# VH-VL binders against q55gd9: the designs that were tried, part 2

Target 1, 194 residues: q55gd9
Amino acid sequence: MSNQVFQFPPYYHKEPFFTIQPILNTRKKQFQMWQDLILQYCRYYKIYELDINESIKSNSVLFNNEKINRKLSREALKSIIDDIIENGFAEWVDKEKEKEKEKDKDNNNNNRVLIMWRKPDEWASLIYKWVADCGLLNTVLTVWEIQNGDDSKKQEFHQLNTTILMKSLKVLEKQSKCQTFSQDENVGVKFFSI
Key: E = the ipSAE of ESMFold2; O = the ipSAE of OpenDDE; V2 = 0.75 times the mean of E and O plus 0.25 times the DockQ between their complexes.

## First folded at step 1 (VH-VL)

Design t2 (framework fv_tiragolumab)
Fold by ESMFold2-Fast, scan of step 1:
Order: sequence, then structure tokens, then C-alpha cells
Structure t2 (fold): chain C 194 residues (1-194), chain A 123 residues (1-123), chain B 113 residues (1-113)
Amino acid sequence: as target 1 above (194 residues)
Amino acid sequence: EVQLQQSGPGLVKPSQTLSLTCAISGDSVSSNSAAWNWIRQSPSRGLEWLGKTYYRSKWYNDYAVSVKGRITINPDTSKNQFSLQLNSVTPEDTAVFYCARGGYKYLDAFDIWGQGTLVTVSS
Amino acid sequence: DIVMTQSPDSLAVSLGERATINCKSSQSVLYSSNNKNYLAWYQQKPGQPPNLLIYWASTRESGVPDRFSGSGSGTDFTLTISSLQAEDVAVYYCQQYYSTPLTFGPGTKVEIK
């Protein structure tokens, strides 16, 4: 329990895992393995955002394997993150970052990426099912209640990152399954039977 | 030149703790590219890797499952050495014990070996 | 655990003749990403510790005579002594370092015929 830690897969302890592989098919498998590792690690510790500069600068165990004395380079990590983004499991937190990508410097500490080990459509489905199962359809809920309320304590989306939650609610809005609106303290949402 | 020099008693009684030390010269026990291993050799079991200790920002240990639970391999940075403790020994633990360096440019192929210590477990 | 086996248990070879020793691993010790076989060979003479001869299955350690060569990949490996000399009388061990626990073969004793 209290001494539980993330169990790294065996390939995490192989030196070539930390070096971008030159053969395209081998590199594709390597990048898929990095994606799986990053997503499972973030899921285990409920990490929704990574700072690339901090991840490289700090001796974060995710990208620095002390047992084999290998560390993922900043260039390698950025390549892997770009691939994860292409696959739909990550996004740059700051959209301005896309335009400033070439100007990306340690100076601004501006390399934050949103990690989505479940895509917004998966969260949308889980949230909607929970709302239906709890008899909360056609009832006003707040974003706070979905994240922090007693009824959601045993749901995987309890304490879900607000940006990911709002993306998930937008998925449901496009399906005509909910509508968001302002409440004085928090964003409200009403879920509909369809 | 890197050298490993072993020391410790050659006779241990059954149920007692076997203790050996390996002194390192020409390299540091806390070198981040080395791993410090204990291997034993007996006629009945051949060469058996027992475990290793190594420093990578903190100390790590790996042990063979056959001795896990009764083995401890400890570094001593002040004396530049590492030791083996094997608890609850039986006559089957009678062997020549070697310390060896791995982890360097050959990973866990062992390029430097101690001279060996014959340890007899008998009453 | 990866189990190592060697054949033959012993062999007698005349001076100047070729000696071959085989080693098998119970699972592959080839890491495809770097194309390296995590396999070493050692020579042990009476009263001495083992001495590293070959690492990465086929790379000779510095100072090891050219008559020693390693070959093979995956699960099947061979150590060859092209022209046996008197000082080559020893027991030879293969060792995998692909995964822990690190494991050795049972050894092959080489004697002069």
C-alpha cells in the first residue's frame, strides 16, 4: 500500500531504449513502448501535465534510469512527445507554444504538455455512464461536484484535470448529451437523456 | 591498474554468518559505471552469481533468488570496499568465493576478479 | 532464470588442433535493438579465478590470443581455439548477462590428448 511504487517494464532497463533507434520500424516500436510507459506512469501517479524542461533538468525516474546510468535526451523526449501528440494522447498546454516552438528556450520554462492516458471521448463516456447510473440525468451538476463530490469519489475521473474534463464535456455537448453554463462559483453542466 | 583483494575467515560453522570483504584499488566503489559482484564456485553447483551492489545517485542491490533473504552485499565508501554477509550457512555453502567487477564497458561480463577465498562450512 | 548448458563436458585435443566448445541458453540473449548478444566466455586454470576471454559473444578481450574466437547468436554459441597450445588446458565457461540472475554454464574441461 503506502510503499507501493510504479513497476517499470523490463525494457526500461535496456540501454538502447534511451537512444533514438536509427531503423524506422525499430524506432516505431520504441516510440510505442515509450508512449505506453509514459501513459501508464502518469496514470499510476495521476500526473496530467509534464514540464519537459523540469523532467529533463530534474532526475525524474521516468526519464532517468539510474540503474543503467541512462537518461533520455531532451531531443529524444520531444520527439517521443510529438509522436504521442500525433496519436492523440497528449497536447501542448499552451496553444501559443505551437507558434513559439522554434523559440523554445529554458528561459521561459514553457514546455508543458497535457498527458491524456484516456482520450476526452473515453472520459466523456465514463462520466455520462456515471451520471446515468446515479440518476443524475436532467439534473444540474457543477464541474466541482464531478471532480470533488462525494458521489464521484470511487470514479476514475475523481480529481480529473479541469482542462481534460472540459474537453470531455465538449465531446458530450457535440453529442447533445449535455450543456455547460455558468454558475457563480463554478461551471455548471446538465446532462440529458437521449 | 584495478585490483580486487579479498579477506575473511576460511572456516564457518553451520547456522552462523559468513562474512567476506573485497577491497578495491584503482577504482572507486561508488563509480557510476561499475557494479560490484559476488560469485561462488563449488564442485556440485559450478559458478553461481550471488548478487551485486552499485552506485547510481543512490545504492542499489540485486541478489540471486536462491540466496535472497539470507544475503547482504554492502559497500563501504570510506574504505573503498564491499562486503558479503551470508546468514544461516550450511555445508552446501562450502565454496570458493570471488568478488568481481561488472557494469563497466562490458556491462555484467566480469573483467576484474579477486583472488578467491575458500570458505569451508563444517563443525 | 536463463539456464546455460555446455557441451561437451570435457574434450581432449592434440596440440595444434582445433577445439570447439558449445554453449546454449534457454532463451535468447540477443537484444535486437542493439544487435548485441549478452554472452561472455571465461577461461579458468587451477587455483586461479576465471579470466574474461570473449564478451558480446565474439569480441576478444584485450590481450587474448587470436586463436580464441567466439561465434553464434541468440541461443547457440561456440568458442573455438584454432590451434590448441599447452597453456590452454583449462575449464571454459559461458555466461549470459542479458538478465539477472546472471548465470554460467557448467563448464567444459579442455585437456591435451
Scores: ipSAE 0.000, ipTM 0.446, lowest interface PAE 21.7, mean pLDDT 85

Design t3 (framework fv_tiragolumab)
Fold by ESMFold2-Fast, scan of step 1:
Structure t3 (fold): chain C 194 residues (1-194), chain A 124 residues (1-124), chain B 113 residues (1-113)
Amino acid sequence: as target 1 above (194 residues)
Amino acid sequence: EVQLQQSGPGLVKPSQTLSLTCAISGDSVSSNSAAWNWIRQSPSRGLEWLGKTYYRSKWYNDYAVSVKGRITINPDTSKNQFSLQLNSVTPEDTAVFYCARESYYDILTGFDYWGQGTLVTVSS
Amino acid sequence: DIVMTQSPDSLAVSLGERATINCKSSQSVLYSSNNKNYLAWYQQKPGQPPNLLIYWASTRESGVPDRFSGSGSGTDFTLTISSLQAEDVAVYYCQQYYSTPLTFGPGTKVEIK
């Protein structure tokens, strides 16, 4: 295809990148490089959740480099994801909503991870600025309109993951910049002038 | 302080194998944060990277496409050195050969220490 | 391959004056995600191997005098010697480490006027 594709960093084509470094300071630099790659790749393709097992099973290009015949092991990937979570750019997906039978069958529930290349506070700032710039302060908006409406079509948060969006609105609520309310399946929000 | 000391013959006949060795002090050839490179320099081609060897849980090699198939770079952990073998040489392989250390994570492929250089002439 | 070019081929600069060397890459060596340019500068004196001066386009290697500075981004880079000293007479090379094979510029010879 003639479409532009994600441009991988130079270190993605270096074999040591795919081997977890045993020296702590070297490994810290390696993990930062993996974080940067994962977050930018997910941002480019608008990927908000990764399934660790499916990523490995499908030989995702993010974790499998066919040109140098190297790929991350599952253990390596989990270690990297744990580090990204500690840095506040990812969270394990909440499994409490799953059936008890499924929970009992899957002893290891930590397989899906929410990826946040922008933290909720950063999304909160972008959304609030857009609401203010469009003259929508003190009006009621739905979560659907923020994600899918014509007015947000050119915004980076258009079709933002609902979990991340709700986290971002909660940040604004704590700042007294909005109030959310639920009516059936619809979540409404009113943004306030500061 | 890291030091690289080169040794090997300065004259090789066409069709033979060029063999050079680089002895390392102040670092380990199996250092996790280093890679060990060979680079050559000639008036016609300038500085030309040939390849490298490095240890990351196991040994790896990367080679420039221009010499791939003729080149082997091998570490020797017992002697703390690495070598270059370039097969089927021609007069066009005449160059000053350098070994160099690459700090993979501190500099990301910058060559921070170099051997003294070895002029290799390929002539009958 | 990424092709590196340098200008001028040689320059003569008076002691204490500024020397400026330019380097161009045939494609960008900037990785936008970390905002780093994978570009290094080396100094080579006669009979010696190249010596690393600058990496990531503008980061000075340990022990390198402050008179050496690197600038630029993407495809266009500059090495500046703010006040040329006698010991700075050498050939200077840029190198990209964005993509394999690693490639060097053809060099710029700096001489005293």
Scores: ipSAE 0.000, ipTM 0.476, lowest interface PAE 14.9, mean pLDDT 85

Design t4 (framework fv_tiragolumab)
Fold by ESMFold2-Fast, scan of step 1:
Structure t4 (fold): chain C 194 residues (1-194), chain A 124 residues (1-124), chain B 113 residues (1-113)
Amino acid sequence: as target 1 above (194 residues)
Amino acid sequence: EVQLQQSGPGLVKPSQTLSLTCAISGDSVSSNSAAWNWIRQSPSRGLEWLGKTYYRSKWYNDYAVSVKGRITINPDTSKNQFSLQLNSVTPEDTAVFYCARDKYSSGWYLFDYWGQGTLVTVSS
Amino acid sequence: DIVMTQSPDSLAVSLGERATINCKSSQSVLYSSNNKNYLAWYQQKPGQPPNLLIYWASTRESGVPDRFSGSGSGTDFTLTISSLQAEDVAVYYCQQYYSTPLTFGPGTKVEIK
């Protein structure tokens, strides 16, 4: 794995990939391919949030192919992201306190998207298995320890986005496999053998 | 059934412009799932892709580096055809020229229909 | 660019016998995420344009006889004609569609012994 670089799929170098195809069956295949690419790219680089406006403005390599001189339009990218959201692999991110100005915000206010190459259910299963395998059932862990602790260094969820992690813990909580307890930034969690 | 029919002169003098036309039946030149290609074949270079034109909300053209700057591929929606214009030809451009369709939904850069071919000789 | 090579340059095979043609790419044309090889085979008879025989390394195009089969993965590919018929005398070309620029092999001529 030394000196690895993300390997773009062959269809990334085909011109029609970068424009919305008007024939429905072709467009559905195109959108599935964009989903696969975006999720694989984000997984490779551990990217949990995309800013659509910044990705377009900066000519991100994910959406701009210099070799064939093609790039996705903002409209095309928005359509693709909407499809990924419908499929359950992405969600719009709520803005921070700067949204306190409640003055009729535009779509530009919802230009950040959370990317989930694994759905919360999958993360939940991975985390629970790790807790059980390490003999940590019925002990208290913090969210920080799951994300940044030495015991999780070799796990894919090391450095996992907090929003995704909390969604995953909620899945386990609804299954009665854990209980979270805290209202501050150091959320505790206890995992149960069930 | 898709058919491609080629027409154009078989003899072109050096420094002149080579012009060929490919008429399409059974599909539209402005089809949003197809691309329309020119490929040439010679004993020295084998099969060589030259370029394509295709419609995706607007017209696009892509050209091989080997002919870029000398080549124009132009669609004609009213006649349902597309053409090749290759400028400043030399004897090294002597080849059989084919038009061909590739289809995004059908394997992408897989040439599923071809014209009959036109032998173009560049000679005095 | 991906460079395609074929071997042999030509072969003579008796009617009803097996013909085997090899194609090699300078780099892998297998995309691991979908486990597909972006390789096609074309047949060209004298005076005719190339005709698509096989794509995805082993999938026969509609209307292509069962005696034609493709195999291989990554960088090494084979086209097999299990029982050569007179109408199979042609030049056969492999083509990669993994990466631009699109490239073809130099061709293998199949003739009757």
Scores: ipSAE 0.000, ipTM 0.453, lowest interface PAE 18.1, mean pLDDT 85

Design t5 (framework fv_tiragolumab; at its last look DockQ between E and O 0.61; V2 from the best seeds 0.00; counts 0 for: pae E 8.6 > 2)
Fold by OpenDDE, look of step 2:
Structure t5 (fold): chain C 194 residues (1-194), chain A 125 residues (1-125), chain B 113 residues (1-113)
Amino acid sequence: as target 1 above (194 residues)
Amino acid sequence: EVQLQQSGPGLVKPSQTLSLTCAISGDSVSSNSAAWNWIRQSPSRGLEWLGKTYYRSKWYNDYAVSVKGRITINPDTSKNQFSLQLNSVTPEDTAVFYCAKEGYFDLLSGHFDYWGQGTLVTVSS
Amino acid sequence: DIVMTQSPDSLAVSLGERATINCKSSQSVLYSSNNKNYLAWYQQKPGQPPNLLIYWASTRESGVPDRFSGSGSGTDFTLTISSLQAEDVAVYYCQQYYSTPLTFGPGTKVEIK
């Protein structure tokens, strides 16, 4: 896999991009640009979840440009993330699901966000098309096979975040295109031909 | 229409401070949709961007690495102007200096739509 | 830093003839998401500051004659004067604003043959 490094857009290389603009219309444009950058970056590296605090602490290259000596503040990043959520491309990760991951006991503030560069409907369509193309309709697949199977390696949804995948499967269920059920320690999915 | 008028001495001794002023008409130095730049031109170095100042709820300055540590660009809201200070000058700093307004199409357009008349500054003993 | 180069260094063209100036950037100044090239062209006459001609590689500034046109994408750009006029004698510069620091080409001198 050619170690292709993500190419940042031009505005990433300009200092004012890291300064929240006071004019509403300009700020809207700025936030759209940040949304685009974040989604593109996450898509490129297949990042489905961001931690705001960790991103700031680790000086993530996404929010910290050392070459021009500019970085987003936590407050600025949070505001941008809130806008992305409002636009339907992100969701806060529920704290209850975080309890299973022991480590981040610290601050009561929801700092983890699920990033969705594709909406569940779009993922659902891709998955269903793949199933159909593979001749797997009216068969049972596991969620694990969809995420990690050899047959899905060339698909964009390979290694898709489980939360997003489950949301996508729910969309298909509503369309009567699949049914999910518990199978041992995994979730089974039966896809139906239309 | 925006107009930029430059002023300042044309001769500076080595190790002294070069000081220029750019007066703005037709726009505000504190405009949230403008940036105010200094550029110099010499036969040896061509056109060289030095830095800018701009207001976005507070004042910001960006400087070229080549002059970083020696350069200061300051706005003066009372006079609607901005200045250039370049410390510890050498003969290599001899150039025609221009103030320029950055044109804004989107959030960060870095082309220059308005220029001052230019000021030749010679560094000589 | 993005380094800008121009060719030729000087160009002599007869009145009414086409003048072509080339500019190259060491890195692409095209942003793929919006398909815009962060490149400008300037005209400078003796004793005057540079005058903006073209921005976004191909958009003419207000008041610029139609005989001036910009083309190109990525790393290679061209300024064309379709019919050279006497008043067009000047040095022409390209400039990128893709990244800081902003950088200019070395200039191309256009003269009448």
Scores: ipSAE 0.413, ipTM 0.794, lowest interface PAE 1.2, mean pLDDT 92
Fold by ESMFold2-Fast, scan of step 1:
Structure t5 (fold): chain C 194 residues (1-194), chain A 125 residues (1-125), chain B 113 residues (1-113)
Amino acid sequence: as target 1 above (194 residues)
Amino acid sequence: EVQLQQSGPGLVKPSQTLSLTCAISGDSVSSNSAAWNWIRQSPSRGLEWLGKTYYRSKWYNDYAVSVKGRITINPDTSKNQFSLQLNSVTPEDTAVFYCAKEGYFDLLSGHFDYWGQGTLVTVSS
Amino acid sequence: DIVMTQSPDSLAVSLGERATINCKSSQSVLYSSNNKNYLAWYQQKPGQPPNLLIYWASTRESGVPDRFSGSGSGTDFTLTISSLQAEDVAVYYCQQYYSTPLTFGPGTKVEIK
C-alpha cells in the first residue's frame, strides 16, 4: 500500500480551535471536535495510549500546529481528555497514587490515557463474529493468536491493545460467549456457540 | 449591520512605515467569534492575505510569511478599531489595502463576510 | 500553501446568456467527515471591495440573487450566472478557507459581449 498521512480537519488550521472557548455552547462543540480528531487520529495510526506530558513536551503534531503557531496548553488538553473519559472513549492507565492534598493539585499523576475509538462491547462483537466465521468456536485460542495470528491479519483488531482486548473478552464472558484461562505464558480463551 | 471604515495616508516614501486604521461598528473588536484581517490587492500579486488579530482570553496575531518581521497588526479596544503598520516599504508594496472580518462562530468559517472600503497606498518618492 | 487557479482569465457574454467561471485548488478543500467544501466566491466591481457571493461552494450569501450558483467538489469548482445582467460586470474570485494561509484565485473578468 502507498504511504498515506492522516488528513487533518479544516478546523485544525483555525487559530480559535487551540484556545478554550468561553461560551459554553461553543466550547461543547469545540470539545466534540477535539474528541473526534483525537479518536480519528489514534484509529488511523493504531495508537491505543497517549502520554500527555510527552505529547506536550515533544510538540506532537496532534496537539501542536506549526503552520499557524498554535498548540493546546496542558490544561486545555487535560480538560478535553476528561470530557472524552466522561463520554466513555478513554480511561486513565496510571496506577492511583496515595493522595496528598497539596501534591495532588501540583503534581499531575494521571498522565497516560487509554484511547478507545471503539468501546470494548464493539470489539467484543467484532472478535466473536470473526471466531464464528472462521469456524473456531469450541477451540482454544491464545490472546497472542487473536492479536498476531495469520487468521486475524485483515481484521481491525489485529494488534489490538491487550488491555482493551481483555476488557472485550470480559464483555463476552458476561454473555457466556467465552471463557478465559491461563495457558503457559499466554492467556487462553475458548469461544462458545449460544 | 457590521461596517468597517478605513483611514490612513495614501502616499508613503520608500523605507518608511505604512500605517492604516480600520474602525469597526456593529460588532466589538474583542468579539470571541471574529478575527480582524488585513488583505492587499495589486496587479502583480492579486489578492494577498497579510495577517490578523483576534481576542480569545488574550490577544493573538498571525502574519503571512512574506511580511513577517516588518508587519504589526494591533487592536484598540477603547476606539473599537485595529491598525496595520508595515515597516521598510518599497514600491512593491504599492497596493489597495482592505480590512476584513473573518467569522468563527462554529470554528468552521474562514471566509470574509465584511470588508472595509479599501485604501490605495502608493509607495513612491 | 494551497494555490488557486481560475479559467478563463476573461469572458464576454451577451445579456441574458449564461456565464461559467472555473476554479481549481492545488489540493482538495473537501473535508470528508462533514462533506463540506471550504470554498467561497467573491464579486468585485471597479473601485469597490470584494463582496461575498457564495460560501461552502454552493450556499448563497443573504441578498445574493438566485441567478448566481456555485457547484463542484474537491479541487474543481464552478460559479454560474444563469442570465447575465448589466450589473454583473465585475471580476470574480474564488477563495479557499480549508487551510492557512487563506488564498484567492487570480480572478476572472466578466464583460458584456
Scores: ipSAE 0.243, ipTM 0.682, lowest interface PAE 3.2, mean pLDDT 88
Fold by ESMFold2, look of step 2:
Structure t5 (fold): chain C 194 residues (1-194), chain A 125 residues (1-125), chain B 113 residues (1-113)
Amino acid sequence: as target 1 above (194 residues)
Amino acid sequence: EVQLQQSGPGLVKPSQTLSLTCAISGDSVSSNSAAWNWIRQSPSRGLEWLGKTYYRSKWYNDYAVSVKGRITINPDTSKNQFSLQLNSVTPEDTAVFYCAKEGYFDLLSGHFDYWGQGTLVTVSS
Amino acid sequence: DIVMTQSPDSLAVSLGERATINCKSSQSVLYSSNNKNYLAWYQQKPGQPPNLLIYWASTRESGVPDRFSGSGSGTDFTLTISSLQAEDVAVYYCQQYYSTPLTFGPGTKVEIK
């Protein structure tokens, strides 16, 4: 078999997987399985953000198994995402809007989530190694060159989400391995040898 | 431990409805770690899964495409049973019918660890 | 749908000798994350329902004699009866539970030679 399409795990084909389980120990296992599936799926397709409302509205195959006629409810997906956030693999993009929206009970509360199937410190290490290997220490790069430039085309961080890239550069900056600076509408970064 | 006891008529006329019941002891039909299945066996089709019912905050059913539209599986929590109804039967529906518990039916299993005794249902005039 | 096939259709084996039954699935039933094969084996004696022998391809159900063993991975599986006993005369079925619909092999009849 060709591996050109994401292979869903066996539990994705089991009807109870799509319903929050009432027994706590089973629910803990269920949430771990959903976390693993979401992170693997997003890594496979290089997805860095999920829009919960759009995923439900569009019947995203990640959360809607048409073959068995089962889908996650928005409430179930939100609960699973909250757990992933607590475990450090995701965060709400709309944190400030979320706080303001507590008084406003519309459907957009807690909607867009950043998926970190590889954490910023891991991305930081990959980027720094690449910069060092390419002889780019003590030179200035733009954020665009790192994520989109021809020299990064073979790298895992090519086309990395800008928010995650900035978080990764902040990790390096705290380690004194780079310094970021604004230049007009661009962000530049200089990497230091250590 | 778990025991499945089937009941129902063994002879059904063509175009009628086949109805069988499976009584459960040693477990609950509303168990949140199980699914309750019907499987039939005939010379022409071998063992064929027909469908299941299970409880996860509410009741769910899943039916094989080959019998969808003719099949209904219902739980009865007061009697701790589940039933099979198969409408519009033909002689090709003649088979031994089994109820079965889908073993370790949480998110990682799906084998059948307990089976009813089987009921031969003959469809003939 | 995952189609299950078995070979041989029937098998005659002398008492005390080894019986080997093969099962193939049209798609892999191995889930790499937990390294488990979603494959079961059943024994059906005349006039009786199927009886679970093995699950996860190689794990014996409680009360199943040691002479029954399962092996294989992915798409190819084997049930072995190391020393056939008279009580082992039956039809043996494999079954996948990786995805719905749950599907069975056509069976392998084991007889005494």
Scores: ipSAE 0.012, ipTM 0.570, lowest interface PAE 8.6, mean pLDDT 86
ESMFold2 (binder alone), look of step 2: mean pLDDT 93; pTM 0.948

Design t6 (framework fv_tiragolumab)
Fold by ESMFold2-Fast, scan of step 1:
Parts: structure tokens; sequence; C-alpha cells
Structure t6 (fold): chain C 194 residues (1-194), chain A 126 residues (1-126), chain B 113 residues (1-113)
């Protein structure tokens, strides 16, 4: 059985790609190329969250190119992630609850990042179209059914990260296209025709 | 416009160091949108890329695995030139050596060559 | 390393006739995200360095006559000279810049029949 592997872009194999460029126009282009790579890689493997410290420590292939002996520094990666966040394709994961539970020490830097190769409004449009196309308007669906049900099996949002899915449903809710409700950690949603 | 002018010895003894220089006019060796390359051509290997030097806040060098460990490519900003040093040469290193500018048209990492030096025939023979 | 091959090794064409040169890469040089083929073509005349003709598989370099055209995608590429002129007698090389080390084809010699 042959496994398919992610195809890295040609610039991934060029040494300057791993060095933050000092000229603003070149750096802006470089950061866009890093964004494109990170988003495409995460989309290919269905990776919705990255741990920056773990990625660096494990020499993740995404940020470490063994063929040319080059890797992104932690500082460079954080700068790139900050740019992706400003562009609306990523968000820092809320660490406050995890920190309280683990009782870890002071840490001023966020470490886990939510990756969104599609923004919540784009997922919202795809989900709503699917619901309408399948004749499921004015019926109740669970979040589990949207993520794992047989009817969604061929959809891009099948197995979509729950946080991203909930953000997407909130977009629809603000448009009066759905209403969410919860019972015992199960979230239901009813979708409406405009 | 842009011109690359090569200089260096045409005959080198086995085990010695080959040294060539490429002088640049019409562009700066420290241009952040260019890379400065050495390529050789021989009947046995055809056209073979050897490596490059380029400036991006500091100087960088990339080398082909086939010559890594024997090759050094160095810029000289005061003379607007760059050089090739190839150590421990053998008759297998006999070739025409070219310097060339790597282009920047769509991607600062692009690797096609828009300007070439005239070439230097280097014979490695005792 | 990406290995480049060219066919034929040599080609004899009459003046005014079409010359076709093929280039094959051992793996794809098409990057799907930007839809670009990282392939260039060069012309080399005796005693001269190679001269850039085509980049991005089909984009003609400034100053290159329009009788030269590049086509193809992925692993299979073609350089076409629509109407061979006397000055086109040369060796032609393809080159990939998808991955380091940068690699060239072995060349195709074009001569007048």
Amino acid sequence: as target 1 above (194 residues)
Amino acid sequence: EVQLQQSGPGLVKPSQTLSLTCAISGDSVSSNSAAWNWIRQSPSRGLEWLGKTYYRSKWYNDYAVSVKGRITINPDTSKNQFSLQLNSVTPEDTAVFYCARGTKYYDFLSGYFDYWGQGTLVTVSS
Amino acid sequence: DIVMTQSPDSLAVSLGERATINCKSSQSVLYSSNNKNYLAWYQQKPGQPPNLLIYWASTRESGVPDRFSGSGSGTDFTLTISSLQAEDVAVYYCQQYYSTPLTFGPGTKVEIK
C-alpha cells in the first residue's frame, strides 16, 4: 500500500527561506510564502492546532529541512504566526484554563495556535449550503452529526475541529441562519431558510 | 547593462586550489534581490551548478553536495566581485567555469540565470 | 536530486522548418499552489556561455525572438523553434529550479540539414 506525502513547495528547499529577510518588501513576500506553506500543510494532514515549542523541539519537517540543514528559529516562527493571526488564519489557543489546571509557572508567551486554512465565514458558507442542498433546513442537527455523520462524509468539514465549527456556527447565527442550543455537552443546531 | 567578467588561472596542478574571480558591473554584489552563482561545464558531467553567495542582512552560501567541503564562494563588496575557491582539485575538475546571476523575477529564491560571465577553461593536469 | 533528460541527442533541421526538443524531469517541477513549472531553457553557441531563452516553462526572456516557445507541465516539456534560422544552430539545455541542487539536461544539438 502506498502512502501519499505532502509535496513541499520549491522555495522550501532554498536556504534563504529559513532566514528572516531584513528588507520589508522581501520579508512580506517571505511571510506570505510561509503562511501558504503552513496552511497547505495543515490542510493536507487535517492539523487544526500547532504547538510551537513541540514543533521546534521535535524538529517538525514543516519547520526543519534536513536536506539543506536549515530550520526556523522559535523567534522567526512566532513572528510568522503573529502575521498569520493578523491575516485572520490563526488564533492563540486560550491557555488560562489549562494553566490553572496544571498550575504551571509564569509564561508571557502563548504556545498553542489554532490554524484555520479556511476562515470561519468560509466554513459557515460551506456548511449552510450543504444543509440546504440535503434538505435539512428547519431540522435539528447535532455538532457530532455535522462532524462525523454519514451525510457529511464527503464534505471538507467532515471531522472539522470543534472550536472552528462553533465559530462558524456563530457566524451563521449572527446572520439569523441558525440557532444553537446545548444539553449535557451536546450541541444541537437548527438551520433556517433566509 | 549587467556584465560579469571572469579572471583566474587556466592551469592548476592536482591537489592544489583552483581560484577564480567574477567582477560585476551594472549591479551590486550585495543586491538583496540577486544571487551570485558558479556553474561548470565538462563533457563528462555537462552543466553542473556548484553553489552561490547572496546578501540578506548577512552573507550566505549554498553549495552543491558534489563539491561540499572543497568549495568556498566569497563576496568582495569593496571590489564588487565574488570568487570561487575549489580545494584539492583532480583531473575530474577540468571544466569551463562560469559565474552567473540568479534572477529575482517572481520569487527572490528563483534559480534561473539571466546573465553569465564569459567562461574560464580550467585544466587540471600534472 | 532531480535528473533531467533530453531527446533527441542531436537534431538536423532544414532552414525555415520546425525544430522540437523534449525535456523530461525525474519528478514533477510543477508547484500546484502557484501553478508554476520551475523550468528554464538555454541556448549555447560554441565558445559562448549559455543564454536564457525561456523561464517558468513558457515565458520568453526579453529580446528572445518569438519563433522560440516553451510548453509542457509537470515532468514533460518541449522547446519549439517554429522556423529555424542559421543563427539558431546551437546546443539547447533545459534546467529545473524546483529543488537544490539545480540541475540541467544533457543538451540537444541543433544543426542544419
Scores: ipSAE 0.000, ipTM 0.544, lowest interface PAE 12.9, mean pLDDT 86

Design t7 (framework fv_tiragolumab)
Fold by ESMFold2-Fast, scan of step 1:
Structure t7 (fold): chain C 194 residues (1-194), chain A 126 residues (1-126), chain B 113 residues (1-113)
Amino acid sequence: as target 1 above (194 residues)
Amino acid sequence: EVQLQQSGPGLVKPSQTLSLTCAISGDSVSSNSAAWNWIRQSPSRGLEWLGKTYYRSKWYNDYAVSVKGRITINPDTSKNQFSLQLNSVTPEDTAVFYCARDHYGSGSYLKPFDYWGQGTLVTVSS
Amino acid sequence: DIVMTQSPDSLAVSLGERATINCKSSQSVLYSSNNKNYLAWYQQKPGQPPNLLIYWASTRESGVPDRFSGSGSGTDFTLTISSLQAEDVAVYYCQQYYSTPLTFGPGTKVEIK
């Protein structure tokens, strides 16, 4: 809900940027540029999920450049998103329902994507440092308190998407830096010094 | 060292509110590593968890779906106790009620129900 | 809700012999992130509240005799009493604490044969 306008990079106004390049090395650079743009845009507006069909249908400014009359096709966007997923900066939403849809191979309906401009390991480090700095080690916190509590108001992870937060807590758990004690919406977590 | 002591009426009329208290010694009701639970036991339904209250920067409650809407579990920090209120009781609510603690022990691992109250038989009858 | 079942309903075992009680959950209580099974076993004697015996499926509570052991993972769990003593006559309950609502098995009554 920001009223500020995102400033697009110069390459966003080049016509070839919107057409999948046939030469492999050129396409790799193009895909990296699309990744950088999508992640920066989503970070600017705090967008954690993109609806591919709605973005295309609504002619989202992220994928449609009115000044040069160029836009990404749905197929091009899907290819770019697949590359971002391969690089670890995105995942298809509803993994359980996606596994069920995989059985219906004629209906490829992956439309919502989780965007992670910071990977879970980076969020994990930021959250753990905050917990330690605030003297909250060995104290039980809820996921809700990390996202919405007064103590986290100035942190970048305030109002962080729950799926990304849970992935970040799993990173800390593998490092023996925290333990979660429920899998439902009222997840509690205890952070401890190693 | 930790002890839970229950008190409350053993007889409640249908449609009225069942009220029990659990007094805590050896721990604080506002301990950030404990949660305070109510469980009931009847021959027909066995052991049934009803809900809990716990303090983590603020007070939280979790309730079993089967009693949601007619149950309230409240802490009292001044008396170091917590209570159960169950509204609109029926004869099917007749049970032995227990309070119990779950706790993060040494090593940060959750220990389920390591201490229990003595139990209170509550009969719902006209 | 996770439904817990136990077998057998009742078990008669001779003094000094092995007793085994089985518990099954309707869905896995193994949390993959910490590789822990959120399963506990309780002993209840007449007129007493349940007493915690085992947590994390196989960790014995302090003060619980070595003859009690827990095993299993995911959905299938076993409580074993290696050499039944007279004081072990009780009802035994399994419990999952993986998700709310917390749920218990229906219990297994252990008696001397």
Scores: ipSAE 0.000, ipTM 0.466, lowest interface PAE 16.0, mean pLDDT 85

